# Designs tried in a protein design chat: VH-VL binders against Glycolipid transfer protein 1 (GLTP1). Part 25

Target 1, 202 residues: Glycolipid transfer protein 1 (GLTP1), of Arabidopsis thaliana (Mouse-ear cress) (o22797)
Amino acid sequence: MEGTVFTPCLEGMKHVKSDQGEMLTKPFLELCKTILPVIDKFGAAMTLVKSDIGGNITRLEKNYLSDPDKFKYLYTFVQVEIESKIAKGSSSCTNGLLWLTRAMDFLVELFRNLVAHQDWSMPQACADSYQKTLKKWHGWLASSTFSMALKLAPDRKKFMDVISGSGNIQADMERFCAEFGPFLHDNHKFLASVGMDDMKAS
Short names: E, the ipSAE of ESMFold2; O, the ipSAE of OpenDDE; V2, 0.75 times the mean of E and O plus 0.25 times the DockQ between their complexes.

## First folded at step 20 (VH-VL; framework fv_dusigitumab)

Design z5 (from x6 with heavy chain E105Q; at its last look DockQ between E and O 0.52; V2 from the best seeds 0.00; counts 0 for: pae E 5.3 > 2)
Fold by ESMFold2, look of step 20:
Structure z5 (fold): chain C 202 residues (1-202), chain A 124 residues (1-124), chain B 111 residues (1-111)
Amino acid sequence: as target 1 above (202 residues)
Amino acid sequence: QVQLVQSGAEVKKPGASVKVSCKASGYTFTDYDINWVRQATGQGLEWMGWMNPNTGNTGYAQKFQGRVTMTRNTSISTAYMELSSLRSEDTAVYYCAREGYSFGQWSQYGMDVWGQGTTVTVSS
Amino acid sequence: QSVLTQPPSVSAAPGQKVTISCSGSSSNIGDNYVYWYQQLPGTAPKLLIYDNNKRPSGIPDRFSGSKSGTSATLGITGLQTGDEADYYCGTWDTRLSVGYVFGGGTKLTVL
């Protein structure tokens, strides 16, 4: 492959915000879709994470397509649902955005671990990232499920070889963390401003 | 008890329209999307579209674009599917099904509650 | 034709086990949760497996689900004559638009 497994998502990041800094729905969702092939390289260990990310992308996208002009801006989903008092409802796009953002926090922290701790195993890097990002939102059953999935984690060296392609994987991971992290921070800042950033799993 | 109860069987001529109702009970109607699925005799399941009962927004399968309309009346917790310009190939059982998502990661239900089905027969 | 491919039929004797496969692509099974539905003769479909491998309340643990890559599998052990039904996999697909897709269905015959 030309470049690394990160090359498509690094290109997608250029389109996510309007000139005024507003998060654009379609470009943000397209960016998130380009991260799914990166998750694939973890194999069975991340099947559940990938399915959950994909499901939340699908939830947001189907609602976007129902009225693309209305939902041009990502945070409009949340604003509409707060006004209608369904932001905490079972089918809410607010829930989809919150958990999509949290899952991406996990990935960003995972790749930070791989860059910063070249002596860590894949299970160790995943476990540390999970502890710092998702675990506080999960009960013991979800935590136990994640711990069991870690036993399926690929060998780190083989993983790094697979994702490198013809490009500089170290530089691309650093760029991914540096550029995607701020988008996730913006999502959290907005959600917090409307009281929607502190919900825990059921 | 969570239920979806559909309207009774319909017999229609080609070119007519049919409107099937789906009344929800036992849960908050506006919290769950409603899907419509049909099944011709001896055939598999065919997804037609979804509708958000809170907003009224819809997404239709490409095959039915221009012929299907999905609506609701939230005051009576009822969803509707209307199919126009009927053909003999539209003879099928039509189901409504709610689609659920649970709050929290690791739990996004599919179509977890189905109506009993409404037989629509299109014949000359 | 169905976007998700299932065998048209499977059969086994009472007490034995079967598996039913469901093959798709990255835009459906690969990226989204997979669901299984049981349709007993003359009845509406019933959700049998959700979120790849979870069972709704009331579904016995002899029914199981799994997913690997772009394929999913329904497993049924301890077969009973009451398990004779059509079985469908389903999931969201995002390739051209966002829509739900079902497999073509698998008829299970017990002996």
Scores: ipSAE 0.592, ipTM 0.859, lowest interface PAE 2.1, mean pLDDT 89
Fold by OpenDDE, look of step 22:
Structure z5 (fold): chain C 202 residues (1-202), chain A 124 residues (1-124), chain B 111 residues (1-111)
Amino acid sequence: as target 1 above (202 residues)
Amino acid sequence: QVQLVQSGAEVKKPGASVKVSCKASGYTFTDYDINWVRQATGQGLEWMGWMNPNTGNTGYAQKFQGRVTMTRNTSISTAYMELSSLRSEDTAVYYCAREGYSFGQWSQYGMDVWGQGTTVTVSS
Amino acid sequence: QSVLTQPPSVSAAPGQKVTISCSGSSSNIGDNYVYWYQQLPGTAPKLLIYDNNKRPSGIPDRFSGSKSGTSATLGITGLQTGDEADYYCGTWDTRLSVGYVFGGGTKLTVL
């Protein structure tokens, strides 16, 4: 592999916002898609996480494609649904965006942990990341399911060897966290501003 | 009881249009997407498209683009699929199926409730 | 021809175990949850497995699903005559034109 598994993601970050600083739907979703192969490197431990992210991407992309002009900007999903009083619905794009964002929070935090704590095992890094992000929004069943999945986490060293490719994986992870984090923050900030950031599991 | 009830069998000539209805009951109609899937005799399942009853948003398989229209009437919890410019190869059983989605439990989709099917026969 | 590939047929005797494979790509099985549908002769499809390995209410634990990479597998233990049916895998495809894709279907014959 030329570069690292993060190379596509890092390149995709350049196009997420418009010239005016607005989050663009298509580029953001495409960017999120680039992380899916990275998740694959975790193996069975992250199968549910990957599928969850993929599902939320699919939900948003489906609706984007129904009217690309209308949904050019990411937050239009939320605005439209709020206006129509359907943002809290069990199949809303608002929820899709929220949970996509939360799942990505987990991943960003995970890689932050891997960078910041070289002495942590993979399960430790994953557990801590989950505790800081998704866990507080999940019910006991979801959290238990995740805990079981974590038992299948790969060895840290072996994992790092796999994802490093020919590039500098430490640098790329740091850059990923530094550049992707702000996008998630913006999502949360906006969702919070319209009272949608604290929705619970459906 | 949760169910989808479809309209009766249709016989059409080539070039005509057919509109199949799918009435939902036993659940909140707007909480689930409606998918349309058809199956020719002895053949596999073929996805046609989806429709969200809340927004009316739709997505169609490329094969049916420009020829299929999926709509709904929320007041009577009914979804519609209209297929125009019918051809003999459109002869099939057409199904509607609801697809739910769950958040915070690890995303869940899946067509968990299906209509009984509507036979559409296209013949000259 | 189907986006997802299944064996056209499988067969086994009552009480035995069978597996049905479903192979796809990263943009479908790889990226999304896999679903399995059972279609008894002359009936509408029925959801059998959702989210790779979960069973809806009413589906016996003889049915199981698994996913690895870009492939999925349906397992049926304690095969019964009533299991004779067509089985389809399905999932969403995350390519630019998002759509649901089915396997070609597998006909299960109970010998």
Scores: ipSAE 0.869, ipTM 0.934, lowest interface PAE 0.6, mean pLDDT 95
ESMFold2 (binder alone), look of step 20: mean pLDDT 91; pTM 0.942
OpenDDE, look of step 20: ipSAE 0.866; ipTM 0.933
ESMFold2, look of step 22: ipSAE 0.050; ipTM 0.630
ESMFold2 (binder alone), look of step 22: mean pLDDT 92; pTM 0.943

Design z6 (from y2 with heavy chain S102K; at its last look DockQ between E and O 0.04; V2 from the best seeds 0.00; counts 0 for: pae E 13.4 > 2, placed apart)
Fold by ESMFold2, look of step 20:
Structure z6 (fold): chain C 202 residues (1-202), chain A 124 residues (1-124), chain B 111 residues (1-111)
Amino acid sequence: as target 1 above (202 residues)
Amino acid sequence: QVQLVQSGAEVKKPGASVKVSCKASGYTFTDYDINWVRQATGQGLEWMGWMNPNTGNTGYAQKFQGRVTMTRNTSISTAYMELSSLRSEDTAVYYCAREGYKFGEWSKYGMDVWGQGTTVTVSS
Amino acid sequence: QSVLTQPPSVSAAPGQKVTISCSGSSSNIGDNYVYWYQQLPGTAPKLLIYDNNKRPSGIPDRFSGSKSGTSATLGITGLQTGDEADYYCGTWDTRLSVGYVFGGGTKLTVL
């Protein structure tokens, strides 16, 4: 492939904000979709993460398409749902945005681990990232299921070869973390400002 | 050394605007939010708002909404706070402070690095 | 009146222990991590305690923090003359859109 598996998402990041600095729904969701092929390279180990990300993207996109002018800005979902008192519901767009953001936190931390710890195995890098990001939000059963799935992680060297393509994978992973991270930070800051950043999965 | 260095003292008339600068060094400027906090003589700390240097996104305290603008110039690692329609009660020391929450660390660290403060005096 | 309530002043002799309270509500201390700041005379504030009870590098272990319900406490043991300062608690308040709040401050005097 031309470039690395990160090339599409790095190209998409410049369209995510409006002139005024607001997070735009459609460009943000399109950016998130470009991460799905990267997750695919992990194979069976990341089936749960991919399903979660895909499901939350679909939920937000379906609601966006119901009124694209109204939901042009990503955080409007949250504001509307707080006003109508449904934001904390398990099927809300607010909950979907929160868990989508958290899943992406996991991926960013995973790639930080791969950059920082050349001697770690893939299961080790994934487990450390999970512990730092998602584990605190999961109950015992979800944590146990993730731990078992981790044993299916691919060989690290082969994984790195596959995602490199013809590009500079080290530079692209660093850019991915540096550029995507701030968008996730903005999502967390907004959710925290309205009391929606600390919900757990039970 | 991680530090924030602010612009010098300002004297303004009521109704004017002031723009305080805050130059960051010793760290990646776009990795951390900048908060602005003021303190009138003999009084406590008052939070004004935050700004994300990477995205330009902001959040303002309701008291200052409509009068404050927080911006940055990433090429020179500098944050700015502009307060308009000044009145005597705006006389205070204005601080910039780095929020210690860096994406990927998953902990909130409060305001871990502060500028030296900029005195703004509003008098007729 | 501050959203977070602190005593205006406390005092104790060198070597003793003092505590400084910070009282808030469910939307601030109850929901969020609490931070403590030390402001020595004529200087900018300095982060003393973060995430309720953790110390930044360089802060001695005689400074401690705790949180229970909607209240937080800063503890200082082995008081030294150099500890004379104003102390502020701070936290986010989810009722205020993108809102951080400070306590009114507590002046510590070491006699």
Scores: ipSAE 0.006, ipTM 0.488, lowest interface PAE 13.4, mean pLDDT 86
Fold by OpenDDE, look of step 20:
Structure z6 (fold): chain C 202 residues (1-202), chain A 124 residues (1-124), chain B 111 residues (1-111)
Amino acid sequence: as target 1 above (202 residues)
Amino acid sequence: QVQLVQSGAEVKKPGASVKVSCKASGYTFTDYDINWVRQATGQGLEWMGWMNPNTGNTGYAQKFQGRVTMTRNTSISTAYMELSSLRSEDTAVYYCAREGYKFGEWSKYGMDVWGQGTTVTVSS
Amino acid sequence: QSVLTQPPSVSAAPGQKVTISCSGSSSNIGDNYVYWYQQLPGTAPKLLIYDNNKRPSGIPDRFSGSKSGTSATLGITGLQTGDEADYYCGTWDTRLSVGYVFGGGTKLTVL
């Protein structure tokens, strides 16, 4: 393929925010979808991550389609659910957005580690990323399961060869982290502002 | 066969509440929104709101805000619409209607399956 | 009264073509997909057209939809007596309060 596996992500990031700087639902979800092929390259190690991301994308997308105009902006899901007192539900869009954001935190941190630490093994990079992101929100069972899965991560060199394509994978990863991170920051900031950023796994 | 079956006719006094049920069959209840639309005799269609059976999320028409409540029981694939503080103007046939999603296409299929309608009469 | 404007009635002879217009604004038809519903006398509405111009399964190709700007049109060719019904356009509206909106309906009489 021309470019790298990140090419779709990098292109998608250009349209995530409105002219007014607000997070747009459809572009954001589409952007998140573009990471799925990248996750696939990790193989079995990222099955749980992919499931979480995919599931939460599906949840939000379905609700978006219920009223695309109403839910044009990403945070409207949360606002509506807070008003309806259902935001903390396990099936809520708020919950979906939160865990989607957290999963993406993990991935961003993972690629950040790969960029910053050329000497780290893939398992090391994964473990560190998990420790810095998802782990604190997972219970012991989920954490154990997740950690076990991460041990199945592919060899770093092999993985990098697979995802590099014809482009500069190092540059693309760096750019991905730099440009995607702020979106996640915005999500967390908003969720925190309404008291929804600290929900634990059910 | 995909169908929506609604509860029977209701006669209510002004100020009372009415709760209409809509039972779905022949498809996965949680995969489609349920819309509620009413029609007064000889009048046009009036949209009341939508409910997502999976999450329970709702959106109501402004006209009915504060008076309408849309709920569901997923275990029996049934949607409910309750309208309170009934007035004579609320006399109408009330319809539930299924509306599906085009997953991945950011579109909907429209209200493609309708209940048979429930006549609600409000009279003193 | 209705957010979307339709002619109150149209009529034609069997075999002829009729068109029903639906006019709105940028906040509804302009920005959103248009749907058409057929309501036969004494029955619940039936989805006729979705996404401006798509037909659900079972809807004959005699029925067509189009959208341009803030207006939509339903076309019926080869008019049949069984087509006598009320027709409604509908779409989402994104003004101050978001909701689904219907046209006022058009009564089609087959002469």
Scores: ipSAE 0.032, ipTM 0.578, lowest interface PAE 4.7, mean pLDDT 91
ESMFold2 (binder alone), look of step 20: mean pLDDT 91; pTM 0.941

## First folded at step 22 (VH-VL; framework fv_dusigitumab)

Design j1 (from z5 with light chain K54Y; at its last look DockQ between E and O 0.37; V2 from the best seeds 0.00; counts 0 for: pae E 6.2 > 2)
Fold by OpenDDE, look of step 22:
Structure j1 (fold): chain C 202 residues (1-202), chain A 124 residues (1-124), chain B 111 residues (1-111)
Amino acid sequence: as target 1 above (202 residues)
Amino acid sequence: QVQLVQSGAEVKKPGASVKVSCKASGYTFTDYDINWVRQATGQGLEWMGWMNPNTGNTGYAQKFQGRVTMTRNTSISTAYMELSSLRSEDTAVYYCAREGYSFGQWSQYGMDVWGQGTTVTVSS
Amino acid sequence: QSVLTQPPSVSAAPGQKVTISCSGSSSNIGDNYVYWYQQLPGTAPKLLIYDNNYRPSGIPDRFSGSKSGTSATLGITGLQTGDEADYYCGTWDTRLSVGYVFGGGTKLTVL
C-alpha cells in the first residue's frame, strides 16, 4: 500500500467545501466513508463505532439520493427539517448528521491522543477520547456497551505497525486531525446556531 | 399494539398498475421509515425501496426505478406502494415493514414490524 | 444471485446447534449492521437479530448473531421444532444508489 490508511481520507478533504466555502453533502459523506477502513484496523473494539458511522452515512446518503439537487449542501438537511418542524425526530437527517459528527469527533480525538501521547496505551487513548466526546451524549447502556468493546482494543504498537503502511503514519494522523477537525467544528457551529447541537439520545 | 395492516389481494393483467396500502397503528407513523419487500412464491425476499413518512423522501431499488412509486398519507398513517407496467414476474406477496433508528444507542436499521402481506397476481 | 450469500439449507436434530452463514462485501456487511429475519411457513418475516448480535424483545437467547469482516453468522442452540423456518440476513449497502440487500435465505429443517 502506498501511503497510509489515511491517504484516501486526506485526499478526500480537498473537495468537501464548495468554492464559496459551503459544506457539500456528497463529498463530505464520501470523505466519511474513507475512514471506515481505518476503523477496521482497530478490530472488534470499534465495530460499533464503525457500524454507527456507516449507518448515519447511509441514512444521509439515501436521503441525499432522493433529491441530489435539493440536498447538494450538507446543512440543507437541517434547514429543511427545521422548517418542517421534524428536525428533532427519531428518523431525522439532522440527528443523523449530529451523531455522525459526534462519532467523527471521537475518532479525531482518538488520533489526537495517539499523536499527542506516545506513552498512552490504546485503551487509554480510546477511553479518553470517548470521555471527551460521545460519552456525555450516550446513555448508560450505550456507554457500557462501548466499555465492553474497548476491552478488545489492539496493542498500540501492533496497531501502529498495521496502519503505517509505507508512509508516515504520525504525520498523516496529525494531518487528519488538523484538517478534519475544522469540518466537524463547522458542523457543530451550524447545528448550534439553529439549536440542534445539544440533542441527546432518543 | 404496534401493527401494519395491508390492503387485500389483487389480481391484475399485464401492463396494469397495482397500488398496495399499508396502514400503521400503535405508534407514531412519522418516526419510522417504511420499506417495501416482495417475495415470489418459493423465492427469497426482495427489497423494493424505502419511504420516509415525514418528508416523503424515497429510495427505490434500481430494478424498480421508474416503475415503482411510494407515497404516504400522514393524516391516516398510511403508506402506499404503486407498481406499474406489471409483468407476470411481479406476481408475489408484497410486504410493508417499518424501520426505525435509535440515535445515541448506536445505529438500528432493522425492519421490526411487518405487514401481513398482500398477494398480487399478474396473469393474462 | 443475491448480494448476500447464504447456504440454501441447513438441518439438525432437536436440541442441537446450527449456524447459518451470510457473506457479503465491504460496502454492505463490512460497513453496516447485519440483521437477521425469521420467516415461518406462510407468515411474514420477523426480525430476529439486529445490529449484528442483539435480540429484539421476545426473541430467546438461543438465537445469537455475530459479524466478522464481511461475513455474519446466525447461531441457534437448543434447536426446537418450532425453529423450522427460512432465515434471511440483510443489511444496507453503502454504494451509490443506496439500497437494502437480503441474502438468498436458508431453509432450516429440524430433523
Scores: ipSAE 0.489, ipTM 0.821, lowest interface PAE 1.3, mean pLDDT 93
Fold by ESMFold2, look of step 22:
Structure j1 (fold): chain C 202 residues (1-202), chain A 124 residues (1-124), chain B 111 residues (1-111)
Amino acid sequence: as target 1 above (202 residues)
Amino acid sequence: QVQLVQSGAEVKKPGASVKVSCKASGYTFTDYDINWVRQATGQGLEWMGWMNPNTGNTGYAQKFQGRVTMTRNTSISTAYMELSSLRSEDTAVYYCAREGYSFGQWSQYGMDVWGQGTTVTVSS
Amino acid sequence: QSVLTQPPSVSAAPGQKVTISCSGSSSNIGDNYVYWYQQLPGTAPKLLIYDNNYRPSGIPDRFSGSKSGTSATLGITGLQTGDEADYYCGTWDTRLSVGYVFGGGTKLTVL
């Protein structure tokens, strides 16, 4: 492949904010979709993460398409749902955004681990990232399920070879973390400002 | 047992409307979107639209925009699809199908549960 | 006709293997997960493959899925008489004028 597995998402990051700094729905969701091929390289170990991310993207995208002009800005979903008193509902876009952001936190921390700890195995890097990001929001069943899936993590060297392509994987991974992390932080800051950043799994 | 049970067959004349019901059981109705898909005799599957039972939000295929309405009654866990201005080409089996995910529960996505189908015949 | 293109039919003897292709575009297969559905004669469709290549519980591992670029493939090995059915690929199309799309279907005949 030209570049690395991160090349599409690094290009997508350039488009996610308006000139006024507002997060744009369509570009943000398109950026998130570019992460799915990265997750695919983990195979069975990331089946659940991939499904969760894909489902949250679909939830937001379907609702975006119901009125694209109204939902041009990502946080409008949350604002409308708070006003309509449905933001905490099981199928809300607010929940979709929250869990999408949390799943991406896991991925950012995972790749930070791979950059910072070249002596860690893939299962070790995944487990540490999970502990730091998602575990606090999961009950025992979800935590046990992830622990079992972790045993299917690919060999680190083979994984790194697959995702490198013709590009500089170390540099791209560092850029991914440095550029995507702030977008996730912005999502959390907004959700916290409206009391929607602390909901647990339904 | 997760199940979708649809209303019975309908025979309609051109220009009429039809309303098909889809009753859910064995799961939390408001947690999963409902899709409507139709299939004319000897033909493939044709997606008509989706409806979120929690919010009432819908998205319709452009072909059906203006002719289809998808609604629900959460008190009885029932989804509805109404198609108006019927023509002979609307003769088909109409399916409801559950699609969904569970936030943070490692959910599965796809139309994983289908109703038995409702035959609608449009004939003079 | 169909936004997603599938061969109209395939056939093979019991025990053989077949593949069924599904060709689309960047706005559907390229950007979104692909699903496969099996429709046995006289029945509603059944989910066979989700998220490109995963099987729901109860689906034998002789069914497999893959995706490359804007194309997806369903693989079936060890064909059995009970596999005789219509097979459909499906995915979301994220252009504003289109939602979920199905392939035209592939009739599998087990000779």
Scores: ipSAE 0.016, ipTM 0.608, lowest interface PAE 6.2, mean pLDDT 86
ESMFold2 (binder alone), look of step 22: mean pLDDT 91; pTM 0.942

